# Ledger of designs, part 36: VH-VL binders against ADP-ribosylation factor GTPase-activating protein AGD1 (AGD1)

Target 1, 225 residues: ADP-ribosylation factor GTPase-activating protein AGD1 (AGD1), of Arabidopsis thaliana (Mouse-ear cress) (q9fit8r1to225)
Amino acid sequence: MHFAKLDDSPMFRQQMQSMEESAELLRLRCLRFYKGCRKYTEGLGEGYDADIGFVNALESFGGGHNDPVCVAFGGPVMTKFTIALREIGTYKEVLRSQVEHMLSDRLLQFVNGDVHEVKEARKRFDKATITYDQAREKYLSLRKSTRLDVAATIEEDLHSARTTFEQARFHLVSALSNAESKKRFEFLEAVSGTMDAHLRFFKQGYELLHQMEPFINQVLAYAHQ
Short names: E, the ipSAE of ESMFold2; O, the ipSAE of OpenDDE; V2, 0.75 times the mean of E and O plus 0.25 times the DockQ between their complexes.

## First folded at step 14 (VH-VL; framework fv_recaticimab)

Design r111 (from r89 with light chain E61Q; at its last look DockQ between E and O 0.00; V2 from the best seeds 0.00; counts 0 for: pae E 17.0 > 2, placed apart)
Fold by ESMFold2, look of step 14:
Structure r111 (fold): chain C 225 residues (1-225), chain A 122 residues (1-122), chain B 112 residues (1-112)
Amino acid sequence: as target 1 above (225 residues)
Amino acid sequence: QVQLVQSGAEVKKPGASVKVSCKASGYKFTDYYMHWVRQAPGQGLEWMGYINPKSGGTNYHQNFKDRVTMTRDTSISTAYMELSRLRSDDTAVYYCARVPWYYDSHGWFDPWGQGTTVTVSS
Amino acid sequence: DIVMSQSPSSLSASVGDRVTITCKSSQSVLYSYNNKNYLAWYQQKPGKSPKLLIYWASTRQSGVPDRFSGSGSGTDFTLTISSLQPEDFATYYCQQYYNYWTFGQGTKLEIK
């Protein structure tokens, strides 16, 4: 969002408050999304553990030497199937890592870093605003009879307070602009990259299992005897 | 026997909300998705959304997404549908319905609840 | 959404008649990997909830009389009642569950 000049107006202060409220709402949504991403990646890891258990069970089932199905197809066919299923498991672990890097880490940085910086910058701005307002009221209270050394000190304090206020305002605007930029581009890129990671995972899985079709057909033909 | 029993009829004014309950019995509540479907007087059936009772995850039809909330209480095997900011065209019979397909949201509906009539009038 | 179109919208018939109700989907609801049509038929009497009659396009639900049958594949489906009984006067809906859930507009079957 474009700020209209860095001046101190009621409109400017209202614009900053609106952006801060939007940033806090986005933080809450990102925190929920981050927790969902962590549960999802934990589920992928648990899924890999289950894949290994399933492969081990399948290997054990296919080990019967006297069974006609096992003798005819068990050794070579079961080895083909178990190798393929293990490879699917490794694709799942790659997907888990990619989702974590593409999305979970970026969501956490936004929630704990960027939005926290906005909140701290607002605190410093509020403090500087109070100091500046107080110095301005002292300056406006000067009388023509005020001693020259007292008036000079009040004018120096006003200049210092204004400088501090303008620095704090710039830092707050910068923090808000950084959060806005990350919202518009970084999250869209992260979500798109996450979707691409899923596309690659399913494509790899499909192509691998498709290579098993001749062996699936052999087993089905035997079973139909 | 698998059974879905819904809460009683409700009369509401525009702008209010309504919360309909659906108590399940005769099966493991958390193993099957629960859907909600409504039927305006003299009209056909309109799918509203579903809830996975195990995870609490929901999926709402776009027409209701900003006004509907589906929840459940697994300790009493009960699903809930709350529709807020009611309008007169929300007057309908609201049904819960189970997908009898294990761990899948996609399937046919069996059984249906008996329906809950919600009337929205000024 | 997959649009489900039923015809006719209403139908009058006599007890003992053979009636057919058609349902057409805007997209195929046949999943080629399992060769199943994701289509169901429901009966609804006034003041009552819908009752499942048919799933997988042609499989009768337990307790549904043999006079109800479903047929069709892909985009074109029919519900047939071979010998109409007094209790069969109702509104019938088709539904696809291939991609989300959409219902036909209904066919009201009335006594002639």
Scores: ipSAE 0.000, ipTM 0.399, lowest interface PAE 17.0, mean pLDDT 82
Fold by OpenDDE, look of step 14:
Structure r111 (fold): chain C 225 residues (1-225), chain A 122 residues (1-122), chain B 112 residues (1-112)
Amino acid sequence: as target 1 above (225 residues)
Amino acid sequence: QVQLVQSGAEVKKPGASVKVSCKASGYKFTDYYMHWVRQAPGQGLEWMGYINPKSGGTNYHQNFKDRVTMTRDTSISTAYMELSRLRSDDTAVYYCARVPWYYDSHGWFDPWGQGTTVTVSS
Amino acid sequence: DIVMSQSPSSLSASVGDRVTITCKSSQSVLYSYNNKNYLAWYQQKPGKSPKLLIYWASTRQSGVPDRFSGSGSGTDFTLTISSLQPEDFATYYCQQYYNYWTFGQGTKLEIK
């Protein structure tokens, strides 16, 4: 829990407010980032389509494995290349999916879930505060001449209102603490995971294309004769 | 009359634990927070922490967080403070004190227990 | 932590004297929301537990004699005993409860 102190002090209230403001700022940042992520994943999808288009064009140019013209152009190597590119496309799709799942969805969940809960908890807290205040005022207005049954009712009401207030306060604190925890850990995990996803993407692509290096060299050597 | 009656004096060795009790009477035990404050000989007052008797929730001063445990038994309106791993500088009078709690008020101590002297010596 | 500093640490006075004790906080203990100062004064006699005198900086606790009064706001507070009585010789503490709970070092009031 983020709160070291749970007493309802002015400083506690200030801390709550500060955390709420921070959460709101983070919400806005998350939304902007989410938009960026969506654009990126869409771009990856479009890129994939473009890649496949390129592969198809190249295969068309090759004319087939048994085409003498294709052979003259290094057809077998080209075929290997197109196969590799298609496979890389699959890696790109995996990357897209990972970004969507690890970042976009999490960002949205934070905004629509965790931050939203904070806001709802605040509303409940505010309402409970008003009710508690009213109950307290009534209790403080009791006089010695007040009927015992009336006094008892007012006291019970105060107790109930206080309980509700305390619950609302704890819920708000919990919601804030949860949001703060996610800020500290979950987003780091998401970002680091995304970094790893990109690393894997390029590593896999590199390894795959690297297998073609001897063939590329052969073709180049032939071309320079 | 509102009263807080604490347990008797304790003499402990370094490394031991002490548990002080505070019995409340004259008011609804769960309606007020119970705080603990200590006072070393000839020194000032040091806040240790509090417990919400209703929920059992606690809040400890950072200096005691790892050594203090506050509990309560609502059935007998009694609060407990246990301090572990005692050392010589823990020698002090330990007080329980009632603290009112409203949404805007959680502050002054009234009344105080009579105090419990805890002496830590080898 | 809010540090509470009392002045003087000790003073001698005679019965009938007007006595003033000052308490300064390292930061304001005035809460803007309710415009209340989260400050209390206590009296402690030797071998006894502290007794609440003043809360909210200026509100006298029930049963406390009228000769005791608290004043001040923000960071500067004063406890005044208008006419010192024999039973008033004790140590006095200020306390803030704005952020956690901290006490002044105490002011020992001795008989001259």
Scores: ipSAE 0.000, ipTM 0.474, lowest interface PAE 13.2, mean pLDDT 88
ESMFold2 (binder alone), look of step 14: mean pLDDT 94; pTM 0.950

## First folded at step 15 (VH-VL; framework fv_recaticimab)

Design r112 (from r107 with heavy chain G57D; at its last look DockQ between E and O 0.36; V2 from the best seeds 0.49)
Fold by OpenDDE, look of step 15:
Structure r112 (fold): chain C 225 residues (1-225), chain A 122 residues (1-122), chain B 112 residues (1-112)
Amino acid sequence: as target 1 above (225 residues)
Amino acid sequence: QVQLVQSGAEVKKPGASVKVSCKASGYKFTDYYMHWVRQAPGQGLEWMGYINPDSGDTNYHQNFKDRVTMTRDTSISTAYMELSRLRSDDTAVYYCARVPWYYDSHGWFDPWGQGTTVTVSS
Amino acid sequence: DIVMSQSPSSLSASVGDRVTITCKSSQSVLYSYNNKNYLAWYQQKPGKSPKLLIYWASTRESGVPDRFSGSGSGTDFTLTISSLQPEDFATYYCQQYYNYWTFGQGTKLEIK
């Protein structure tokens, strides 16, 4: 199969190299960002654990007890608070999961998938180029005195090498195009989705705690009497 | 000896088409790209496009993309260039030329055909 | 498109003279991979087809006299005729084949 639509010129080859360099730079950037994302999601997990620890401590103190002593220092309000905090904890876990799935996993897939394919395609292209060059040199070295059977073999080899070369070139271009297309679309979606996840997290938490505002005010009023 | 022999001079009216032939000899026709270049009277050289005689794949200059058709007949080692919707400024000598660097689509032209004069006049 | 600019457009010289023609490309035609300049020089006599003189900027085609030489790299190239002969009066063209194919406007070498 011949891919005539692709002009195999030095200019074109240079452009491919430039695209590959750009892809490599992006790969490095993605890796750095991925590390940051992992640290963040780990922190969210740790934060969740700490939150639960705090809830447990508060419950032990007075939240969840209906004895007169606990009631006297705001036990019922504390219980409401602990319930709310546990719910918020679930939101945090959702956020963690969303960041991991929408951002971290996509970054990793780009690095280990799309960019990796470019590198592999380059290797194949380089190999095919060498083979093609060798076949060409042999063909050009043919003399009038060369045996017909030998000449025929050399010609066949050249044809085969050319076909392989063109296929390899096509695959490299395709891989590069794929990487470029994903750069523009997938990252935007991932980042925007992550932003939305955060917004939802804080909105849900706020709404939940806002329901406690009357109780908080009541307790404060009582304490200052 | 490698040779490219082109068809004879043509006189056409505006709006007509012209088809120039280039017969190759002395080498394996399908192993080398065949290019077409034209030269208006007293002017420089203008590349028009090329054909891969083996696959039939073509690459045309943008200025000719909609009017030029390059073909080949491998059985007689002949390449053809057809230019349609002729106009006065298409008056030129048209050359076929082989790219000797056949393992790369890009190379120098050697040899050249003798040229075909195409005159477009009312 | 890579634009090729030749200088001068025309020149007059005598037999035995040293002649120099320059060609400039709008961008480099040096390919870093193989370190070759994708530039050729052609000679064209009136009523005749162009004839290849030099390829890869400095490689002389077989059968071309030694008095013809090509030099340069990147964007600046020179064709030199060391001692002009009567048969050398013609038009000369530079050509790049780095990105598609484009020609200089030509240099007409006339008898003084």
Scores: ipSAE 0.509, ipTM 0.775, lowest interface PAE 1.2, mean pLDDT 92
Fold by ESMFold2, look of step 15:
Structure r112 (fold): chain C 225 residues (1-225), chain A 122 residues (1-122), chain B 112 residues (1-112)
Amino acid sequence: as target 1 above (225 residues)
Amino acid sequence: QVQLVQSGAEVKKPGASVKVSCKASGYKFTDYYMHWVRQAPGQGLEWMGYINPDSGDTNYHQNFKDRVTMTRDTSISTAYMELSRLRSDDTAVYYCARVPWYYDSHGWFDPWGQGTTVTVSS
Amino acid sequence: DIVMSQSPSSLSASVGDRVTITCKSSQSVLYSYNNKNYLAWYQQKPGKSPKLLIYWASTRESGVPDRFSGSGSGTDFTLTISSLQPEDFATYYCQQYYNYWTFGQGTKLEIK
């Protein structure tokens, strides 16, 4: 969203306020989404830990190369299965990390960084507005009877307050524009990136198991004899 | 003494243009926005637009946007309003008015010019 | 646009009377960030330009008699003349400058 005009006016300030309210509503939605993402990535991490635990249990059940139980379950077969299962666990941990980086971290930055900066810029703008209005009031009230040195000080304070006000105003515009840009572009990219991460995860898993399929069928056929 | 002095009355035919001047004195011309307001006979006041005399930037009411041009000459502290493609219902008194609120277009008007009567008839 | 509605459209009164003119805006003209009501009152005599009476809803302009007072906030405003003088017979306008500039339709105050 672009400002219709950059002249300071109640209309301009209404546009800023509307953008601030929109940013605050989005912050609340981002916080809820972040909590969901946090739960999801914790689940993936727990799933990875479970994968490793299962593989360790299977390896222990099979024993070493000289263990009669290992021979009975076909030592090389068990090794192929444990290697594949461990690799799937690794793919899951990569997925967890990608979701955390691409989505969770971006949501938190928006909540704690970008919207915070908008709120701080608003506070500075409000303070500068009060100071500028006070300087304008004094300037408006100048009379021919006002001492020359007092009038000069009032004029200098007016020009200083104007400079500070304009700086604060454009800083607030900048903060709002940054938040608006992130709203439109960064979140779409982040969500799309997490979908791509899921695609890669399932593709890797499928390709690994598909490579194993002839071996699985061979073992099943042998077990049915 | 803050004062706005406008150019004299004009009589125009439909389709013509009129350019009204407003000479400011008694204050720093570029510190304050200048507005134009008109009043048809027996009617109320209608805001037309403003100019920032410092930058020359303008803002026009939608009803006048494509017919009005506001300019200024800072060397003689004078603002101008030109209204083109005149119609009979443009017959009115046209006022310039200053916003005394330092460097802000959004304020009250003080002083007003004395008004310029523009009569549009065939 | 913010529509300004004045009432009454006209009234007759005698010298010494207290008169009250009301002005209602279609939207609030109070800007919360500086706590100011963006409203002015003008007096206009026949053949003359408008003259400022009140700005910021209640601040009397220099040289305006103290019998003129403005009050109200948000959407509802009044101009009060506490003891009418012969020179007060005129048309009175309210004006908002919160969002663009719009005027009330005017209140004509006539001698009774």
Scores: ipSAE 0.555, ipTM 0.824, lowest interface PAE 1.9, mean pLDDT 88
ESMFold2 (binder alone), look of step 15: mean pLDDT 94; pTM 0.951

Design r113 (from r108 with heavy chain K54D; at its last look DockQ between E and O 0.37; V2 from the best seeds 0.46)
Fold by ESMFold2, look of step 15:
Structure r113 (fold): chain C 225 residues (1-225), chain A 122 residues (1-122), chain B 112 residues (1-112)
Amino acid sequence: as target 1 above (225 residues)
Amino acid sequence: QVQLVQSGAEVKKPGASVKVSCKASGYKFTDYYMHWVRQAPGQGLEWMGYINPDEGGTNYHQNFKDRVTMTRDTSISTAYMELSRLRSDDTAVYYCARVPWYYDSHGWFDPWGQGTTVTVSS
Amino acid sequence: DIVMSQSPSSLSASVGDRVTITCKSSQSVLYSYNNKNYLAWYQQKPGKSPKLLIYWASTRESGVPDRFSGSGSGTDFTLTISSLQPEDFATYYCQQYYNYWTFGQGTKLEIK
């Protein structure tokens, strides 16, 4: 978002301070959200590990294609089931990765990167402001009677302090604008992308099992004899 | 010494325009914002707007925004204020005034020009 | 706009008197990060342009007699003339420069 006016003024600085306070409040909420997202992705990872363990146990129980026990316990059936279940587990791992990339990483970047940059830009701005105000006060005191070399030094320091101040102000404005953009557009996109990732996960799982439905029904019919 | 010298008194008819000049001397003209303030007879002081003489950027009070134009000529260290579509209630003394706080529009005024009397009468 | 209210609108005093003029703003003119009150006081004699007396609420301009002093913070400000002199007959204005520029209505000081 763009500040209403870039000219330095008490009103402009109040606007910056208001945005800084908003960013800090959002940082605290993002920290809580990040912790929830981390627990969720850890749970997906644990679920994936459990899925793989279940599939491995099922494969071992069935004995594979060459095992005589395989025929007795429905070896070809177990192979089809384990292939399908392993693929569903792969879809869960993709979901975990997508949630981590789309949401968790963005939340962490905001907390540790974007808000940290705002705080560092504020520190540099405050220091530059003090130096600039001091240079302005010295310049205000100049008269024709001031020694030429002293006056030249004061004027040079003033122009240098102004340059540093304007650069620091621009950097702070940029850091605040970036943080505000995350609030409105990037977080909404990240949450929406996470929901889409869930939709695709369930759709892929459904489509895989739905293609197997005739086989599942055949096996159930055989088992009910 | 720092000085602001304004153009002479003007008598105008309603609907006309007036352009007041303010020549600065004794300081770096482009280092300091220039403001314009008017004072109607027997009345207080009313801020009209400012110009940054370095970049030419302006800011006008809402009451004058559609009728005032502030310009400058850095080669002769002179600021100008033009007020158009004059009315009888524009009769006032018009002052230019410098902000002596380096390159900041938000400051006090020192010095002031001597004032330019503009009389608007039919 | 920030409204500046001066009191009194006029007063009469004798040479040597202590005079106080008050100025109240409708909003604070103190900026917390630089700790400056964006307020000035001016003296205007008949037929002349205003003359700066005080800026940042309490800082006297060079060449202004030390009998003039400014005080106050936030919304309430005072100009004091500690020992009135004959040349102090004038109208006095306060001005804020925090949000745009507005002036008090003036205080006319008449010397008896």
Scores: ipSAE 0.521, ipTM 0.808, lowest interface PAE 1.9, mean pLDDT 88
Fold by OpenDDE, look of step 15:
Structure r113 (fold): chain C 225 residues (1-225), chain A 122 residues (1-122), chain B 112 residues (1-112)
Amino acid sequence: as target 1 above (225 residues)
Amino acid sequence: QVQLVQSGAEVKKPGASVKVSCKASGYKFTDYYMHWVRQAPGQGLEWMGYINPDEGGTNYHQNFKDRVTMTRDTSISTAYMELSRLRSDDTAVYYCARVPWYYDSHGWFDPWGQGTTVTVSS
Amino acid sequence: DIVMSQSPSSLSASVGDRVTITCKSSQSVLYSYNNKNYLAWYQQKPGKSPKLLIYWASTRESGVPDRFSGSGSGTDFTLTISSLQPEDFATYYCQQYYNYWTFGQGTKLEIK
């Protein structure tokens, strides 16, 4: 594989460094956002539990009972409400799962996967650079009086070091390119998907509760007689 | 002694091609990049590109990318630069030059060939 | 492309004079990794090939007289001839090799 297609200029190396710095900044931002997402999903879970608690309390009060007393203070309507709330609770759980999968997990994968690969590639590149430089210096220091076998060994070492260096450079560039590519598409998809998940959540909840509107109006009308 | 010896002067018609050779001696040919630079009469120096004699990899300046071909014959330690579709403004002295940095594409030029005059005229 | 600008384009001087030629790059040619300036100076006499004088901005090539010196860093560089000799009348070029290779337009040093 020919790795020498890219010009190994100082400018190119500086550009790589700049890209790495940018990736690091993004990593930090992703981590911060990830923490926020975790808190949010935890809150959704807690909210779900609270919702179920409320439903249970309402059922205990009058929902689900057909005795005359419960019927008198709106038991049947309460039952409808508790059923609706339980269903909405399921929607909330779905939302939680979606946020976790579509956003939190992706953020973490970017940090622990893509950015991590860049860092590892950099380490390898740095090591290879040092080795290559040393091999080159040794080669340049050869004298006419140097034994042929020694000179040959030094030359072979130089070739080996160069190959390793070029491979390491290639891997670093590839890792950076991969990270950059994901920056554009993965996050947009994750965020847009999360937005859609929220929209669906509220739409479903609204539609479900809207079915109760006639009953609510009836009860209110009765109460004000 | 490190030396770069280039081929003789060329006179070409517009639209033709020219191939200049550069024979290296006094060092291991494959250890150094060979660059080509041209100089129009009374003008400055213009870098054209380079070749890695070991692997044969090339890098051309964008102004020449579609017209220049750099090759080498390692068996005789000779580099070649071919410029096609010649025009009048290609009239110049063409130089080969070695980068004195082992297995590195970047560096200064030392030594230079004696130059090859290419004249493009109708 | 990095543009190299030399000043002056031409100058006249006498034997024994101190001569200074400046070169400016459109961007820095200092590489932070090794802290080296990727700049060279060449001398070219009429009908002859360029000859390397200075590399890494300030390192004199072997065989080059001590009267030649290079200085500068980043974007501003100077070639100095401390005491001009008859053989020094020529055209001088700066070159960057930080990003590909580009040359200054040259400075023609003529006898006064």
Scores: ipSAE 0.448, ipTM 0.751, lowest interface PAE 1.2, mean pLDDT 92
ESMFold2 (binder alone), look of step 15: mean pLDDT 94; pTM 0.950

